# Ledger of designs, part 27: VH-VL binders against Large ribosomal subunit protein uL10m (mRpL10)

Target 1, 224 residues: Large ribosomal subunit protein uL10m (mRpL10), of Drosophila melanogaster (Fruit fly) (q9vpl3)
Amino acid sequence: RGKINIQRPKAPHYERARVVAVTQPKYPELPKAKSCFKTRAERTQQQQENPYNEIIAREVRNWLDHSRLVAFFHLSSITADDIFRVRVQLHKQNLHLKSYGSKIIEQAVKNTRYEAIVPLFHSNHCIVFSPDPEKTAALLRIVRRVPQMVLLGGIVEETMLSRNQLVAYAQMPGLHAVQAQLVQTLSQAPGHLIQQLQAHQNSFVQVLDVHAKNQMNEETPKST

## First folded at step 3 (VH-VL)

Design t5 (from a23 with heavy chain D100S F103Y; framework fv_anetumab)
Fold by ESMFold2-Fast, scan of step 3:
Structure t5 (fold): chain C 224 residues (1-224), chain A 120 residues (1-120), chain B 111 residues (1-111)
Amino acid sequence: as target 1 above (224 residues)
Amino acid sequence: QVELVQSGAEVKKPGESLKISCKGSGYSFTDYWIGWVRQAPGKGLEWMGIIYPGDSDTRYSPSFQGQVTISADKSISTAYLQWSSLKASDTAMYYCARQSYYYSGWFDPWGQGTLVTVSS
Amino acid sequence: DIALTQPASVSGSPGQSITISCTGTSSDVGGYNYVSWYQQHPGKAPKLMIYDVSNRPSGVSNRFSGSKSGNTASLTISGLQAEDEADYYCSSYDSSSTPYVFGGGTKLTVL
């Protein structure tokens, strides 16, 4: 593992997105139309779903625990055959491409500094795990050939890195470079990483919104 | 040098309020979690809760949720553990300890401890 | 108050090796590599001896080593010395109802 010394590099802050989510308005307990009570069978089904999510969340925590390199990607539309080919290429380099639902990611990273990554998983996404942080260069070389995968950021030696920091890390050789990169990460402003990641996502969403609006403005009036 | 210094021993009666402190020095206080651990006389260690001073994100053990309040003042690099109304069962040694990550978080360094005695 | 199971006491003679076990479930010790060990001398604060199952902090003797197999983590002390006489606690992240759990503690006596 990467923790050898008590004076390990400090992890960056993460934003208080969870506090906002917890305090956000919720639906009334009693709907205007009627009260809604679940049967015992329906409650049992909900309990059944919780154990499944926890098992997969545990898998994600194990990947995070055993991986000294974690990279987050936005994933545009890609065929099953194409993603399979990418997965095979990555696997040859001990890089493991995984995709998990946003609820499972949230369950896995809640109560951790990594909670700030949750917004990255509200659109199409994938994660690459590796026990070897020196494989970052190989990862970026492979992904450079896959335009559907866009690097958002990552975690190296349990330290959150922005896209630019991870790219810079990939160009550094050896242990001394790792220490230099971690020192630089320790000096980042609180919330800066999530702001950079969210700005990238927001820019993409804005492009999609403009496209959707232009589609609606085309000559396609519905006949009633 | 990195260290945590806790406030002195307290002797209180049931129903009284109390606030004990843990001051960090020699490191960036806002970049690490501060956890609180309780040890009843002759008993083992029990985790109470944790706070990230940089944004005051606070997490509690279910057994201590609503029984104590954890807070921090980053301007003076100090974390606090507070009771609104003490009980005799609160008699214990209370430690603060620094932690970098929540999941893979181990505690180092530890404060020297604050002994709280609640007796009528 | 014990979520992780440790023997109440272990004993050994100077120069021997002893092992202290820490047994949990798949939601704590068995599920993650987030096991730490602490040494506590009477009247003193705990001291971190091992973190993330098998890593030693700077300043901790190489006589102390950690390992894990399934749901059981172990602390091994080789070349036992009188100064090793203390209480030892294991700790693990817990994914169920509590974020962290400690073992009940093991009193090591050096005979």
Scores: ipSAE 0.000, ipTM 0.419, lowest interface PAE 15.8, mean pLDDT 75

Design t6 (from a23 with light chain S95D; framework fv_anetumab)
Fold by ESMFold2-Fast, scan of step 3:
Structure t6 (fold): chain C 224 residues (1-224), chain A 120 residues (1-120), chain B 111 residues (1-111)
Amino acid sequence: as target 1 above (224 residues)
Amino acid sequence: QVELVQSGAEVKKPGESLKISCKGSGYSFTDYWIGWVRQAPGKGLEWMGIIYPGDSDTRYSPSFQGQVTISADKSISTAYLQWSSLKASDTAMYYCARQDYYFSGWFDPWGQGTLVTVSS
Amino acid sequence: DIALTQPASVSGSPGQSITISCTGTSSDVGGYNYVSWYQQHPGKAPKLMIYDVSNRPSGVSNRFSGSKSGNTASLTISGLQAEDEADYYCSSYDDSSTPYVFGGGTKLTVL
């Protein structure tokens, strides 16, 4: 570790020592609440009204208002240890991975310019925030190694972009003027983009369901 | 093309200082880790340590902690491996290699290697 | 020090398949899916052949495959060719005070 305010977790070593003493999972576990993947029941409980919903909604609004880069992801099953390593790598690039319940997001963006994004969060999701839009390329490079995270789209410089538009933006990360021009050229009306992203998410879920079914049906044949 | 180019071979006497370099090109130097790997003549690969040039976070193998210094100059996309006082046992091929992730990373690409020979 | 155990040598004939093992403990190979394999020809830098147990980087032949069972990772080379003759090293993340470790290396001889 350096003296800088970025800390590499010692969780793997700590958890291994605990295995000797107590018996722990091989991988360090993040609390389930900090994982992007949640079961339907866990997500329902997270969305339940509680006395702190307004505080969390305010936090979400602050992230949206102070981030020049926001990326939306569908999230499949992932271990807490793997998502923790992803968070560490993202944090070194000033990219902040967050997960919030759909009702909290709806509460946070109600009556704001971001209200159109609510439909994206009706299923398993996570969001990456950054004040630095130049980090879009770093974000996509890191997430490319996480097949459980599927890019749906995002907001760059307050402009809604589809997945393909974000990929195009990422290919020119080092030149601000060209990046600004690209964002303007690729931008679409938020309503149209939301419809496209929602359709993609539904299609992706269907593909995952088919693959899961095929994987359960296709097992190694018993050798004779 | 992403590549790492290392400094040329060195011939030194015991007790001398040495600093070898590894220059990255074709990628964002501050967004990747640079690791150092030693290979003694006729022996296998030994991980020495790693640096993240963006914040100078460095981590060493216990076998090399205190024996070498790893540093980087992000203004010229160059990482360094340095000895304050060389020993004959430091004779080896030294490779630098890029790593995407410290926790789940692999080394790709590799530099061509710097042969360091230490003899009286 | 080498933390991962590989056979010192393995041999095969052209067209055969061979497997190189890499055995560690639950703190490295057994505990994580972060196993890589490197090929090194004499006088050359190592080349990444497999990462994350079973993934191939672009440009690596599909004759190379990786797997893991318990504390042992394996590199399998099918359809052996003369150019496959090289030293092969496995590596893994280790959650101990030596956070990254290599195997001792395996010399592959083709005929």
Scores: ipSAE 0.014, ipTM 0.515, lowest interface PAE 6.9, mean pLDDT 77

Design t7 (from a23 with light chain S96K; framework fv_anetumab)
Fold by ESMFold2-Fast, scan of step 3:
Structure t7 (fold): chain C 224 residues (1-224), chain A 120 residues (1-120), chain B 111 residues (1-111)
Amino acid sequence: as target 1 above (224 residues)
Amino acid sequence: QVELVQSGAEVKKPGESLKISCKGSGYSFTDYWIGWVRQAPGKGLEWMGIIYPGDSDTRYSPSFQGQVTISADKSISTAYLQWSSLKASDTAMYYCARQDYYFSGWFDPWGQGTLVTVSS
Amino acid sequence: DIALTQPASVSGSPGQSITISCTGTSSDVGGYNYVSWYQQHPGKAPKLMIYDVSNRPSGVSNRFSGSKSGNTASLTISGLQAEDEADYYCSSYDSKSTPYVFGGGTKLTVL
């Protein structure tokens, strides 16, 4: 700013300055400004993405809260036309095929009993929702004709089921089936189920890789 | 016992209307599609159309769109195939068949067939 | 529009194996694993023999098998018996103009 008009006192002698520094109160080091600084782009992305993700996450949570049947699938490469026809057929059975990004699913199930499913969605996936658990048999019949959709497991009446348990549930008729299935699942550890679902998913990917290599080998000319 | 039972043979003159039926039993009628397949004398199978009785969603082959009407009455587990004005070229055996999934072309079970003869 | 291409007739002797081909395009047989085969005896309704290329319904003899390579699906009947004499039709989903398309049919004669 400006200059001083009265006096320009000389800085204290070195010895005196050292004594003053030592006697001053010590304050904790403030965090580095750069450590808390966000770039303009980062702040813009955070602001824009957060409201959108929250809206869609709320939609996912509503589907989870109002569906008595939720089925999880690995989804292989499939055309838009084919998946649309699958969605239409499922809709006629009150089965609703949805696909959401992994971050949106994580946000939707955060702090809920379903948080354990998050690792399941780190690969290509889709979810089928229904308010009617009696439609499990119809779901499995329809999906049998869609090899691109591989059943990983699901949730029936708020109980997490493996692929085999969900198939077994589909074969049991009526109200007694619901009660029997819940009793059977009460003795199983939820963490173990998630690990099994992930292992099956990884094995499926390996099978697809072998299939692709076999297709390449089939095209190789052969001679007598 | 899952089965489809069709109405009896019909003999009609050109210009007359006709409605034939296909009754399902032994399964939930509203949970499956019912397709109609035509077979002209000495010829192969032709897919005509399909209906979902639960909501009456109906889809036709382009060759039969506007030529026939497919309908269903879920209260009596019966699907129908109807002509407003028959032609001699409509002479054929007509089959109904159950289908679980619209996307795939497999049919099981089949009805016994209804022979329609249109002659002057 | 266009029906799937099957040979008009095939013949074999009892105990032999025969194969019936069904050729389409990438929009039907070649693009999907939704090929079905039906057996029709004279004066009777068709009966499902194979679905989804290679699957047999309950009650169908294991002598019947299905396969697919490219745009061509095949029905193979091993250990031919007199009662196998019938017309055989293939069918597939068609993504273009007709949701379902049938083959022209093949008459199997057991001599």
Scores: ipSAE 0.014, ipTM 0.520, lowest interface PAE 7.4, mean pLDDT 77

Design t8 (from a23 with heavy chain D100S, light chain S97K; framework fv_anetumab)
Fold by ESMFold2-Fast, scan of step 3:
Structure t8 (fold): chain C 224 residues (1-224), chain A 120 residues (1-120), chain B 111 residues (1-111)
Amino acid sequence: as target 1 above (224 residues)
Amino acid sequence: QVELVQSGAEVKKPGESLKISCKGSGYSFTDYWIGWVRQAPGKGLEWMGIIYPGDSDTRYSPSFQGQVTISADKSISTAYLQWSSLKASDTAMYYCARQSYYFSGWFDPWGQGTLVTVSS
Amino acid sequence: DIALTQPASVSGSPGQSITISCTGTSSDVGGYNYVSWYQQHPGKAPKLMIYDVSNRPSGVSNRFSGSKSGNTASLTISGLQAEDEADYYCSSYDSSKTPYVFGGGTKLTVL
């Protein structure tokens, strides 16, 4: 259905602007103005310089810097009541579910080691933060019960992990051995990062496709 | 071992109040949800509602919202199901059961059940 | 609350295999892999037999198995025994009205 926007500050009064616009003559020379339409990149750049977005972006950077566990999820349609219950359940395990606009996330992580996460947020998303990396197993157990949340990947001990790597991490004993594996993964050939992102995207697409097929099998009052 | 023990059978008149109990043992009571399930005589199972004892977060089935109150006392690892005014249609076996997660999860273990009979 | 559709009764002979169906919609059985099955003997509390469509708890015979295809989940009991005679209930997460819904129940008779 609909969704709530993070950008809900009260707009300035538009009545004054409307009165002014009505009294001003319209200019006929539009072709030059049209050719000056801002590109998508220019609109994104300008929006990132918004003071409101910078304040929230600093909050996101603070969460990333002070969390030893960060997990990224695609969020399917879910009621406000249901997501609130999930947030409460996660909070009981010191897991903090947050949702931020994609522009704010891009602004927060641009020119940082976390910049590679930006492509994960081009659709509905949410992030779970925790100061405690040993909660990874608890996180995955809880989220397994929430079909609307699809794991995309995460960051553990400042190391970016794919979905499969994060699942494997949750099953591993011994912190030292795990850290050694994460370092090796990060230090692999340049192609490995591309493969991780592609595998992660493919895993997400596969999970989403299975979920979509399950949804398509639902009976509606108007079956065709 | 993990166990849920329910209070004994009750025989009541319409209009009377009642509170039945479900005591958990052998696990961390505040880390699991406790659900309540009704079974009318000769009928199937009906989910009534659920509570998380750690913070008393309570959710009801639409069919039972406003008809019953679910509560818990974490200091004695006990959940409760309460009626302010019983009706003859409340005659049923009432089960409590442990559930891992709100949105999904299975019911295990189950209490032995409390038979509530409401008749004039 | 919406109930899942189960046959009222099913019967089999000792040693046979029988299957009990549980049919819902895409908002419950079809949409999620959160189907559980419970066995109830007369005068007893229900016992979990299967969870998450096909997983078996410790202590449950491997003669019991679960599966799902589209909007229908199935409980299969192989090597049918007299003590399997009981009522069987399916349950599923339901995204449309309530987080949990039960099937109407199936009475299994061993003939």
Scores: ipSAE 0.007, ipTM 0.431, lowest interface PAE 14.4, mean pLDDT 75

Design t9 (from a23 with light chain S95D S97R; framework fv_anetumab)
Fold by ESMFold2-Fast, scan of step 3:
Structure t9 (fold): chain C 224 residues (1-224), chain A 120 residues (1-120), chain B 111 residues (1-111)
Amino acid sequence: as target 1 above (224 residues)
Amino acid sequence: QVELVQSGAEVKKPGESLKISCKGSGYSFTDYWIGWVRQAPGKGLEWMGIIYPGDSDTRYSPSFQGQVTISADKSISTAYLQWSSLKASDTAMYYCARQDYYFSGWFDPWGQGTLVTVSS
Amino acid sequence: DIALTQPASVSGSPGQSITISCTGTSSDVGGYNYVSWYQQHPGKAPKLMIYDVSNRPSGVSNRFSGSKSGNTASLTISGLQAEDEADYYCSSYDDSRTPYVFGGGTKLTVL
């Protein structure tokens, strides 16, 4: 999936300015002065807020749908220069650091598999997206240099992972490496084979537990 | 094996141009930064600048901004340090070194160094 | 420009322990855990000895250790050996527009 790239503006600052301009209300001067201005202003403000939020929420849903790696972080006080440097370093690894308001996140994930993540965004936060789950190790290596960013958890290949599970995933060998280890184990003494198979079964059970939790979370928001 | 190999020693006159090279091998050249460090005879290490070969993003020390040009050719896994007009004060050993992360500030491995002598 | 302060020289006898200091400010050494140490023998390129204040790369003797307190990082060499005689440089991340700064270097003499 390369679709996420074609939905991003070529010049982000230009597209942001255009979105703001489009959502600005046209309100005649005399009606503002002659009607119940305070109530009218509140209605106008609400109308302006809703279109903007939906546009950005759609962007967030697109990132979630087209990313095979999503990581959630708590963000402590950090300078604009430092977060910019983190963003640049991550971007070089095809990792995209985004920050959205909690209301926008809530609107984006409402009635989706990911509604359970909303509580993570009640404080300062940021999200890293990537189409490549193999970049999880690179992500964690970069972020360990940034003590202001604290990993909360993530989603890898549509599977919701806790902080510890995501760290473990980053340390796991790929499928071919796991198969190679199993082949080596099969050529070793029987005791080694039993230990290796038990370890792999425990890892598989952990993955199944995460899948079960994801299934429960997906079923919970669907009332029919 | 991961290594950086630099071009050979150069002897130049003031006002001449020069371009020295640093070739990476044994790793993905476009996934790492390449930094340049200068060491004047009998003096310490001075960071000059750094480049990310994957997109040619380049950062310079304020002391070297406008004095040198850092570039890279990812098709041949080679980074370059260039002067348009050399000065006697440019006489130094020049090292290239690989760096994984922009913030970490450590370099490993290092090239063997290129001695540049500007005199006469 | 030298941003980090190191003693110009330090000396010790074989088997002793020595410590080399590296002092900066809250914008570099004091603000971040991104201090590295390099060993340089005459005519050779620098070699990474310590990174991220206290981590040792593979192939570096466990006699080398790093630490930090406030604005000062320290490299400690235990069981001093003749082959340790070299110049030692500290380096740190800097939160100004210049991301890397080096210390002036310390010449270690083993007598």
Scores: ipSAE 0.014, ipTM 0.498, lowest interface PAE 7.6, mean pLDDT 76

